# VHH binders against Iron-regulated protein A (irpA): the designs that were tried, part 26

Target 1, 312 residues: Iron-regulated protein A (irpA), of Synechococcus elongatus (p12608)
Amino acid sequence: LITNQTIQGFVDQVVVPSYVSVAAGATQLEQALQTYQQAPTAANLEAARQAWRVARDRWEQTECFAFGPADSEGFDGAMDTWPIDRQGLKTAAAQPVEQREDSRKGFHAIEELLFAATEPTLSDRQHLVILATDLTKQAQGLVTRWQQASDQPAYRSVLLSAGSTDSAYPTLNAAGTEIVQGLVDSLSEVASEKIGGPLETQEPDRFESFVSRNTLSDLRNNWTGAWNVYRGQRSDGVAAGSLQQRLQQQHPVIAQQLDQQFATARQALWAIPEPIETNLASPRGKVAVLTAQTAIAAVSDTLERQVLPLVQ
Key: E = the ipSAE of ESMFold2; O = the ipSAE of ESMFold2 at other seeds; V2 = 0.75 times the mean of E and O plus 0.25 times the DockQ between their complexes.

## First folded at step 13 (VHH; framework vhh_ozoralizumab_d1)

Design ko1 (from y05 with Y32S R101S Y102S; at its last look DockQ between E and O 0.82; V2 from the best seeds 0.00; counts 0 for: pae E 10.8 > 2)
Fold by ESMFold2 at other seeds, look of step 13:
Structure ko1 (fold): chain B 312 residues (1-312), chain A 119 residues (1-119)
Amino acid sequence: as target 1 above (312 residues)
Amino acid sequence: EVQLVESGGGLVQPGGSLRLSCAASGFTFTASAMYWVRQAPGKGLEWVSEISGSGTSTKYPDSVKGRFTISRDNAKNTLYLQMNSLRPEDTAVYYCAKWRSSPHAFDYRGQGTLVTVSS
């Protein structure tokens, strides 16, 4: 099922452009926070908050391919650790960001300082710029690790060498397994942990982006990232050699089921009114959230039970 | 399926040494940072070491720095923890772990290996 074209499309049409987009978003967030620090108007605060949401959107579309450097070299931890150490964050402003635990930096540290109060303090505004500069550095570093060789090969090259002697991916199927497992893990985590956890505990502050009320956007972007990987590109259509196209050709019943399940999950996620955190307050809201949870789980289940065996 | 199997624990005198091993399978080992974490009686999980996927970067909390050494053999998919100058407060069940992104926490899957430091 998995070909060289499948892997190349995944890397060149989805992964690398997605990380480039994250780095651009982080840079724009850094600039917005610098502007807000220098001129702390209500308009500049809202621009910074919107820039955070845009950067967050782009980042959340990368979750299903957070393997390799994002994991092994600590980029995911540095950028996206949750929960944060709220008390330690308050006292960490004097600590150089390079010396901090991951729970005191990244998207959620920025989220806390930027959204938790009606207005950030003067010290918060200074701290936000430090955090955003580090976020930009991490996002750019991740792009570099995928695109450029140094003492280690570019991760693009690692994946494109699948099937070669001494490769981290000794067969095409090993690379395919990582791609499909990434889809399974991301969507399963959305259904079971990101939605299921708060539903089981009935504690809305267990939603990952509760502070900014951005969790529904995160979930929608997790779906979008998975959809982009499945169809092999970020734009409309189906890429040649993509997982979707290969399944349509070789396993059309599975492909038809999976296409419909993705569509049903999208409809359910986009039907949840913002913010998801308040939807636990009513039985009707709970039904909307449960419907989305069930639809996302169905996508992950089909990927795990029917697609993953085809690449193992 | 990810599998992590710890071994090498035991009873040791204060000041002694142990070497723990973790056999890993079911994932691309070299693409993952790996960790040792421990759980002492009546306590929560405590991080005790981290090693990058290539093995070139290691990190330790102050409580074990200089006494513990994490290493990996990527050809054998095996993670190690060399523990020297052991103290009674090092008594715990030790787990090897992967990082996971939601929650962003250590994902320890094995049964662990018990290390007891006492006379």
Scores: ipSAE 0.005, ipTM 0.390, lowest interface PAE 10.2, mean pLDDT 88
Fold by ESMFold2, look of step 13:
Structure ko1 (fold): chain B 312 residues (1-312), chain A 119 residues (1-119)
Amino acid sequence: as target 1 above (312 residues)
Amino acid sequence: EVQLVESGGGLVQPGGSLRLSCAASGFTFTASAMYWVRQAPGKGLEWVSEISGSGTSTKYPDSVKGRFTISRDNAKNTLYLQMNSLRPEDTAVYYCAKWRSSPHAFDYRGQGTLVTVSS
């Protein structure tokens, strides 16, 4: 099922462009926070908040391929640890960010200082620039680790060498397993933890981006990222050699089922009224959230039960 | 299916040493950061070490820094923790864990290995 074209398309058409887009978003957030620090107007605050949402959108599309350097070199932890240490964050401004615990930096640390109060304080504005500079460094570092060799090979090269005996992926199917497992894990997490956790506890602040009211966007971007991986490109259409195309050729009934399940999950997820954090308050809101949860779980279940065995 | 099997625990006197091992399977070991965590009797889970997938980056909390050394053998899919200068407060069940990218949490699922430090 998995070919060299499948792996190359995944890396070159989805993963690398997605991480480049994250780095650009982080840079724009850093610039907006620098501007806000210098001129703390309401307009500049809103621009910084919107820049955070844009960077967050781009980052959330990478959830299903957070293996390799994102995991093994700590980029995911540095950028996206939640929950944060709120009390420690307030006192951490003097601590060098390079030595700081992951719970005191990254997207959610920035979210806390930028969104929790009506206006960030002067100290908060200075701290936000420090955090955004580190976020930009981490995002750029992740791009570099995928594209450039240093003391370790570029991860693009690791994946593209799948099938050689000295690769971390000794067969094409080993690389395929990593890709499919990433889809399964991301979509299962959306259903079971990101939606399921808040539903089980009935606590809206258990939604990951409650502070900014950005959780529904996060979930929609998780779906988009998975959809892009499945079809092998970020633009409309189906990429040659993609998982979707290979399944259409070799297992068309599974492919048709997955295509329909992705579409059903999208429809359900986009039908949830904003913000998702208030949907726990009413039976109608709960039905919309449960419908999306079920639809997303169905995609993950089909990938795990029917596609994963084809690459293992 | 991810499997993590810890071994090497035991009874040791204060000031002694132990070496823990963790056999890993069911995932691409080199693509994952690995961790040791511990749970003392009646206490919550405490992180005690982290190692990058390549093995070139390690981190420790102050409570064990300088006494514990994490390492990995990627050819054997095995994680290690060398514990020196052991103290009674190091008494705990030790687990190896992998980082789970979704959710961002430790995935510890082995039985653990008991380390008891007492005279």
Scores: ipSAE 0.000, ipTM 0.374, lowest interface PAE 10.8, mean pLDDT 88
ESMFold2 (binder alone), look of step 13: mean pLDDT 82; pTM 0.823

## First folded at step 15 (VHH; framework vhh_ozoralizumab_d1)

Design b1 (from a2 with H104W; at its last look DockQ between E and O 0.75; V2 from the best seeds 0.00; counts 0 for: pae E 2.01 > 2)
Fold by ESMFold2, look of step 15:
Structure b1 (fold): chain B 312 residues (1-312), chain A 119 residues (1-119)
Amino acid sequence: as target 1 above (312 residues)
Amino acid sequence: EVQLVESGGGLVQPGGSLRLSCAASGFTFTAYAMYWVRQAPGKGLEWVSEISGSGTSTKYPDSVKGRFTISRDNAKNTLYLQMNSLRPEDTAVYYCAKYRRYPWAFDYRGQGTLVTVSS
């Protein structure tokens, strides 16, 4: 099922452009926070908050390919650890950010200082710039690790060498397994943990981006990232050689089922009223959340039960 | 399917040493950082070490730093924990784990291996 074209499209049409987009968003957030620090107006605060949401949107579309450097070299932890250590964050200013535990930096540390109060203090504004500079460094580091060789090969090259004798992916199916497993893990986590955890405990502050009320956007971007990987591109349409196209050609019943399940999951996710954090208080909101949970789980289940065996 | 199988636990006196192993299969081992975690009887899960995919970067909490050494052999898909200067409070079931993305928590799957430190 998996071809060289499949892997190249995944890397060059989805993964690398996504990480480049994240780095650009992090840079924009850093610049907005620098401007806010120097001129702390309501307009500049709103611009910084919007820049955080844009960078977050881009980051959340990368969840289903957080293997390789994102995991093995700790970029994901440095950028996206949650929960944060709120008390330790307040006292961390004396500690260089490179020496901090992951719970005191990254998207959610920035979220806390930027959104938790009506407006950040002078000390918070200074700290936010430090955190955003580190986020930009991490995001750019991910781009570098995928695109440029150093003491290790560029990860693009690792995947494009799949099937070669000394690759981390000794067969095309090994690379295909990584791609499909990433989809399964991301969507399963959305259904079981990101939605299921708060729903089971009935604790709205268990939603990951409760502080900014951004969790529904996170979930929608997780779906979008998975959809892009399945289609092999970030724009409308179906990329040649993509997982979707290969399934349509070789296993059309599975492809039809997946296409419908993705569409049903999207419809259910976009039907949830914002913010998701308040929907636990009403039966109507709970039904919308449960409907989305079930629809997302169905996509993950089909990928795991019917597609994953085809690449193993 | 991801499999993680721990071994090497046992009974040891305070001050002694043990070496734990974890055989990994079902995934591209080098694409992931690996972790050791432990659970004392009736207690919650505690992180005790982390190693990068290449094996060149390691981290430890203060409770074990200087006494425990994590390592990996990527050719054999095997993770290790060398535990020296063992203390009674190190008594626990030890698991090797991958990191789960959300909530950021450890994804362990094996039965674990029991380490008992008792005089």
Scores: ipSAE 0.576, ipTM 0.825, lowest interface PAE 2.0, mean pLDDT 91
Fold by ESMFold2 at other seeds, look of step 15:
Structure b1 (fold): chain B 312 residues (1-312), chain A 119 residues (1-119)
Amino acid sequence: as target 1 above (312 residues)
Amino acid sequence: EVQLVESGGGLVQPGGSLRLSCAASGFTFTAYAMYWVRQAPGKGLEWVSEISGSGTSTKYPDSVKGRFTISRDNAKNTLYLQMNSLRPEDTAVYYCAKYRRYPWAFDYRGQGTLVTVSS
């Protein structure tokens, strides 16, 4: 099922452009926070908050390929650890950020300082710039690790050499397993943890981006990232050699089921009224959230039970 | 299917040493950081070590720093935890884990291996 074209499209049409987009978003967030620090107006605060949402949305589209450097070299932890240590974050301002525990930096540390109060303090504004500078370094570092060799090969090269006995992916199916498992893990986490956790506890602050009210956007971007991987590109259409195209050619019943399940999940996610945290308070809102949870789980279940065996 | 199989636990006296192993299969081992976590009787999971995919970066909480050493053999898909200067409070079931999504949300799959420190 998996070809060299499948892997090349995945890397060059989805993964690398997505990480480049994250780095650009992080840079814009850093610039917005520098401007806010220099001129702490309400307009500049709103611009910084919006820049955080844009960078966050881009990052959340990368969840289903958080293997390799994102995982193995700690970029995901440095950028996206949740929950944060709120007490430690307040006392950490003098600590060099590169020496901090992951729970005191990254997207959610910035989220806390930027959104939790009506207005960040002067100390918070200084701290936010330090955190955003580190986030930008991490995002750029992740791009570098995929595109450039150093003491380790560029991860693009690791995946594109799949099928060579020299590669971490000694067969094309090993790379295919990584791609499909990433989809399964991301969508299963959305259904079971990101949605399921708050529903089980009935605690709105168990939604990952509760502080900024960005959780529904996170979930929609998780779906978008998975959809992009399945189709083999970020733009409309179906990429040649993509997982979707290969399944349509070789296993059309599975492909038809997956196409429908992705569409059903999208419809359910976009039908949830914002903010998702409010939906725990009403029967109609709970039904919308449960419908989305079930639809996302169905995509993950089909990928795990019917597609994974085809790449193993 | 991801499989993680822990071994090497046992009964040891305070001040003693044990070496835990974790055999990994079903995924590209070097693409992931690996973790040891533990669960003492009646308590929640506690993270006790982390190692990068290449094995060159390691992290420990203060409770075990200087006494525990995590390592990996990427050719054998095996994770290790060398535990020295063991204390009664180290008594727990130890699990290896893949994915550190959140400090409290590890993907552990094995039955774990029991370490009992008592005399």
Scores: ipSAE 0.607, ipTM 0.835, lowest interface PAE 1.8, mean pLDDT 91
ESMFold2 (binder alone), look of step 15: mean pLDDT 82; pTM 0.833

Design b2 (from a2 with H104F; at its last look DockQ between E and O 0.80; V2 from the best seeds 0.00; counts 0 for: SAP .702 > .668)
Fold by ESMFold2 at other seeds, look of step 15:
Structure b2 (fold): chain B 312 residues (1-312), chain A 119 residues (1-119)
Amino acid sequence: as target 1 above (312 residues)
Amino acid sequence: EVQLVESGGGLVQPGGSLRLSCAASGFTFTAYAMYWVRQAPGKGLEWVSEISGSGTSTKYPDSVKGRFTISRDNAKNTLYLQMNSLRPEDTAVYYCAKYRRYPFAFDYRGQGTLVTVSS
């Protein structure tokens, strides 16, 4: 099922452009926070908050390919650890950010200082710039690890070498397994943990981005990232050699089922009223959340039970 | 299928040493940071060590820092935990784990290996 074209498209049309987009968003967030620090107006605060949401959107679309450097070199932890250590974040200002525990930096540390109060304090604004500078460094580092060789090969090269006996992916199916497992893991986590946790406990503050009320956007972007991987590109259409196209050619019943399940999950997820964090209070909101949970789980289940065996 | 098989646990005296191993298969080992976690009787899961995919970066909580050393042999797909100066508080079932995508979930799949520190 998996070809060289499949892997090349995945890397060059989805993964690398997504990480480049994240780095651009992180840079814009850093600049917005620098401007806000220098001129702490309501307009600049709102611009910084919006820049955070844009960078967050882009980052959340990368969730299903957080293997390789994102995992093995700790970029995901440095950028996206949740929950944060709120008390430790308060006391961390004297500590160089590159030496901090992951629970004291990244998107959610910035979220806390930027959104939790009506207005960040002077020290918060200074701290926000430090955190955003580190976020930008991490995002750029992740791009570099995929595109440039150093004491380790560029991860693009690792994946494009799949099928070589010396590659970390000695067969095309090993690379295919990584790609499909990433989809399974991301979507099952959305259903069971990101939605399921708050739903089970009935505690809205267990939604990941409760502080900014951004959780529904996060979940929608997780879906979008998975959809982009499945289609092999970030734009409309179906990429040649993509997982979707290969399934349509070789296992059309599975492909039709997945296409329908992705569409059903999208419809259910976009039908949830904003903000998701308050919808646990009403029966209609609970039904919408449960419907989305079930639909996302169905996609992950088909990928795990029917697609994953085809690449193993 | 991802498999993680822990071994090397046993009964040791306080102050003793033990080396745990974890054989990994079914995934690209070097693409992931690896973790040791433990569960003491009647307690929740506790993270005790982390190592990067290349093995060049390690992290420890204060409770074990200076006493435990995580390492990996990427040619053998094997993770290790060297435990020195063992204390009764280190008594637990130890598991190796592949990743932590969400704070309440480590991907540990083995039976674990029991370490008992007692006279």
Scores: ipSAE 0.602, ipTM 0.832, lowest interface PAE 1.8, mean pLDDT 91
Fold by ESMFold2, look of step 15:
Structure b2 (fold): chain B 312 residues (1-312), chain A 119 residues (1-119)
Amino acid sequence: as target 1 above (312 residues)
Amino acid sequence: EVQLVESGGGLVQPGGSLRLSCAASGFTFTAYAMYWVRQAPGKGLEWVSEISGSGTSTKYPDSVKGRFTISRDNAKNTLYLQMNSLRPEDTAVYYCAKYRRYPFAFDYRGQGTLVTVSS
């Protein structure tokens, strides 16, 4: 099922452009926070908050390929650890950021200082710039690790060597397994943990981005990222050699089922009224959230039970 | 299917040493940072050490720094924990883990290996 074209498209049309987009978003957030620090107007605060949401959107679309450098070199931990240590974050302001535990930096540390109060303090504004500078460094580092060799090969090269001697992916199917497992892990985590956890506990602050009320956007972006990987590109359509196209050619019943399940999951996710955090308060909102949970789980189940065996 | 199989635990006296091993399969080992975590009786899971995918970066909490050494052999898909100067407080079931993204948690799947430190 998996070809060299499949792997190259995944890397060059989805992964690398996504990480470049994250780095651009992080840079824009850093610039917005610098502007807010220099001129702390309500307009600049809202611009910084919006820049955080944009960077967050882009980052959340990368969740289903958080292997390689994102995991092995700690970029995901440095950028996206949750929950944060709220008490330690305030006392950490003087601590060099590169020496901090992951719970005191990254997207959710920025989220806390930027959104939790009506207005950040002067100390918060200075701290936010430090955190955003580090986030930008991490995001740029992740791009570099995929595109450039150093003491380790560029991860693009690691994946494109699949099926060759001395490859970390000794067969094309090993790379295919990584890609499909990433989809399964991301979507099952959305259904069972990101949605399922707050539903089980009935605690709205168990939603990951409760502080900014951004959790529904996170979930929609997780779906979008998975959809992009499946289609092999970030624009509309189906990329040549993509997982979707290969399934359409070789296993059309599975492909039709997956296409329908992705569409059903999208419709259910976009039908949830904003913010998801308040939907636990009403029976109608709970039904919308449960419907989305079930639909996302169905995509993950089909990928795991029917597609994953085809690449193993 | 991801498998993590721990071994090397046992009964040792205070001041003794043990080396734990974890055989990993079902995933591309080098693509992931690896962790040792432990659970003492009646307590939650505690992080013990971390090693990057390449093996070039390691981290430890203060409670074990200087006594424990994490390492990996990527050719053999094996993770190790060398534990020296063991104390009764190190008594726990030790698990090999990979990182889970949400909520922050360790993804352990093995039975663990029991380390008992007592005189």
Scores: ipSAE 0.604, ipTM 0.838, lowest interface PAE 1.9, mean pLDDT 91
ESMFold2 (binder alone), look of step 15: mean pLDDT 82; pTM 0.830

Design b3 (from a2 with H104R A105D; at its last look DockQ between E and O 0.82; V2 from the best seeds 0.67)
Fold by ESMFold2, look of step 15:
Structure b3 (fold): chain B 312 residues (1-312), chain A 119 residues (1-119)
Amino acid sequence: as target 1 above (312 residues)
Amino acid sequence: EVQLVESGGGLVQPGGSLRLSCAASGFTFTAYAMYWVRQAPGKGLEWVSEISGSGTSTKYPDSVKGRFTISRDNAKNTLYLQMNSLRPEDTAVYYCAKYRRYPRDFDYRGQGTLVTVSS
């Protein structure tokens, strides 16, 4: 099922452009926070908050391929640890950011300082720039680890050499397993934890981006990232050699089911009114959230039960 | 599917040494950082070591630093924990783990291996 074209498209049309997009978003967030620190107007605060949402959107599209450097070298932890240590974040300004525990930096540390109060304090504004500079460094580092060799090969090269016994992916199917498992894990975590946790407990502050009210956007971007991996590109259409196209050619019943399940999940997710955090208060909102949970789980279940065996 | 199988636990006297192993399968081992965590009787889960995918970066909490050494053999898909100068408070079930992305937490899957440090 998995070809060299499948892997090349995944890396070059989805993964690398997505990480480049994240780094650009982090840079724009850093600049907006520097401007806000220099001129703390309401307009500059709103611009910084919007820049955080843009960078967050881009990052959340990468969740289904958080293997390799994102995991093995700690970039995901440094950028996206949740929950954060709120008390420790308040005292962390004396600690160099590169020495901090992951629970005191990254997207959610910035979220806390930028969104929790009506207006960040002077100390918060200084701290926000430090955090955003580190986020930019991490996002750029992740791009570098995929594109440039150092004491280890660029991770692009690791995946594109799949099928060589010298590669971390000694067969094309080993790379295919990583790709499909990433889809399964991301979508199952969305259904079971990101939606399921708050829904089960009826505690809206269990939603990951409760502080900024950004959780529904996170979930929609998780779906978009998975959809892009499945289609093999970030633009409209279906990429040649993509997982979707290969399934259409070799297993058309599975492909039809997956295409329909992705579409149903999208419809359900986009039917949830913003913000998802308030929907736990009404029966209609709970039905919309449960419908989305079920639809996302169905995609993950089909990938795990029917597609994953085809790449093992 | 991901499988993690711990071994090497047992009864040891204070001051003794023990070497734990974890056989990993079902995923590309080198693409992931790996962890040892432990659970003492009646206590919560405690992180005790971390190693990067390449094996070149390791981390330990102060409670075990200098006494425990994590390592990995990527050719054999195996994680190790060398435990020296063992103390009664090291008594626990030890698990090897991957890190779960959401919520950020340890993803341990085996039954673990029991280490008992007692006279």
Scores: ipSAE 0.676, ipTM 0.868, lowest interface PAE 1.4, mean pLDDT 92
Fold by ESMFold2 at other seeds, look of step 15:
Structure b3 (fold): chain B 312 residues (1-312), chain A 119 residues (1-119)
Amino acid sequence: as target 1 above (312 residues)
Amino acid sequence: EVQLVESGGGLVQPGGSLRLSCAASGFTFTAYAMYWVRQAPGKGLEWVSEISGSGTSTKYPDSVKGRFTISRDNAKNTLYLQMNSLRPEDTAVYYCAKYRRYPRDFDYRGQGTLVTVSS
């Protein structure tokens, strides 16, 4: 099922452009926070908050390929650890960011300082710039690790050499397994943890981006990232050599089922009224959230039970 | 299916040494950072070491720094913890782990290996 074209499209049409987009968003967030620090107007606060949402959207589309450098070199931890240590974050302002635990930096540390109060304090504004500068460094570092060799090969090269004895992926199927497992893990995590956790506890504070009320956007971007990987591109259509195209050719019943399941999940996620955090307050809202949870789980289940065996 | 199997624990006198091993399978080992964590009787989970996928970067809490050394053999999909100058407070069940992304938490899947430091 998996070809060299499949892997190249995944890397060059989805992964690398996504990480470049994240780095651009992080840079814009850093600039917005610098502007807000220098001129703390209501307009600049809202611009910084919007820049955070944009960078967050881009990052959340990378959820299903958080292997390699994102994991092995700690970028995901540095950028996206949740829960954060709220108490430790308050005392960490004196600690150099390079020495901090992951629970005191990254997207959710920025979210706490930027959104929790009606207006950040002077100290918060200074701290936010430090956090955003580190986020930008991490996002740019992740791009570099995929595109450029140093004391380690570019991760693009690691994946594109699948089938070589020198690659971490000794067969094309090993690379295919990583790609499909990433989809399974991301979507099952959305269903069972990101949605399921708050539903099980009936606590809206358990939604990941509760502080900014951004959780529904996170979930929609997780779906979008998975959809892009499945189709092998970030634009409309079906990429040549993509998982979707290969399945259409070799296992058309599975492909038709997956295409329908992705569409059903999208419809359910986009039908949830904002903010998702208030949906736990009403039976109708709970039904909308449960419907989305079930639809996302169905995509993950089909990928795990029917597609994953085809690449093993 | 991710599998992590620890071994090498046992009874050791204070000041002694042990080397723990963890056999990993079901995933591309080098694509992931790996961790040792421990749980003393009646206490919560404590991380004791971290190693990057390539093995080039390591981290330790102050409680074990200088005494414990994490390493990995990526050709054999095996993680190690060399523990020297062992103390009674090092007594715990030791697990090797990956990280789970959400919520951020250690993903330990084995039974662990018991290390007992006493006379």
Scores: ipSAE 0.714, ipTM 0.885, lowest interface PAE 1.3, mean pLDDT 92
ESMFold2 (binder alone), look of step 15: mean pLDDT 81; pTM 0.821
ESMFold2, look of step 16: ipSAE 0.612; ipTM 0.832
ESMFold2 (binder alone), look of step 16: mean pLDDT 82; pTM 0.823
ESMFold2 at other seeds, look of step 16: ipSAE 0.644; ipTM 0.859

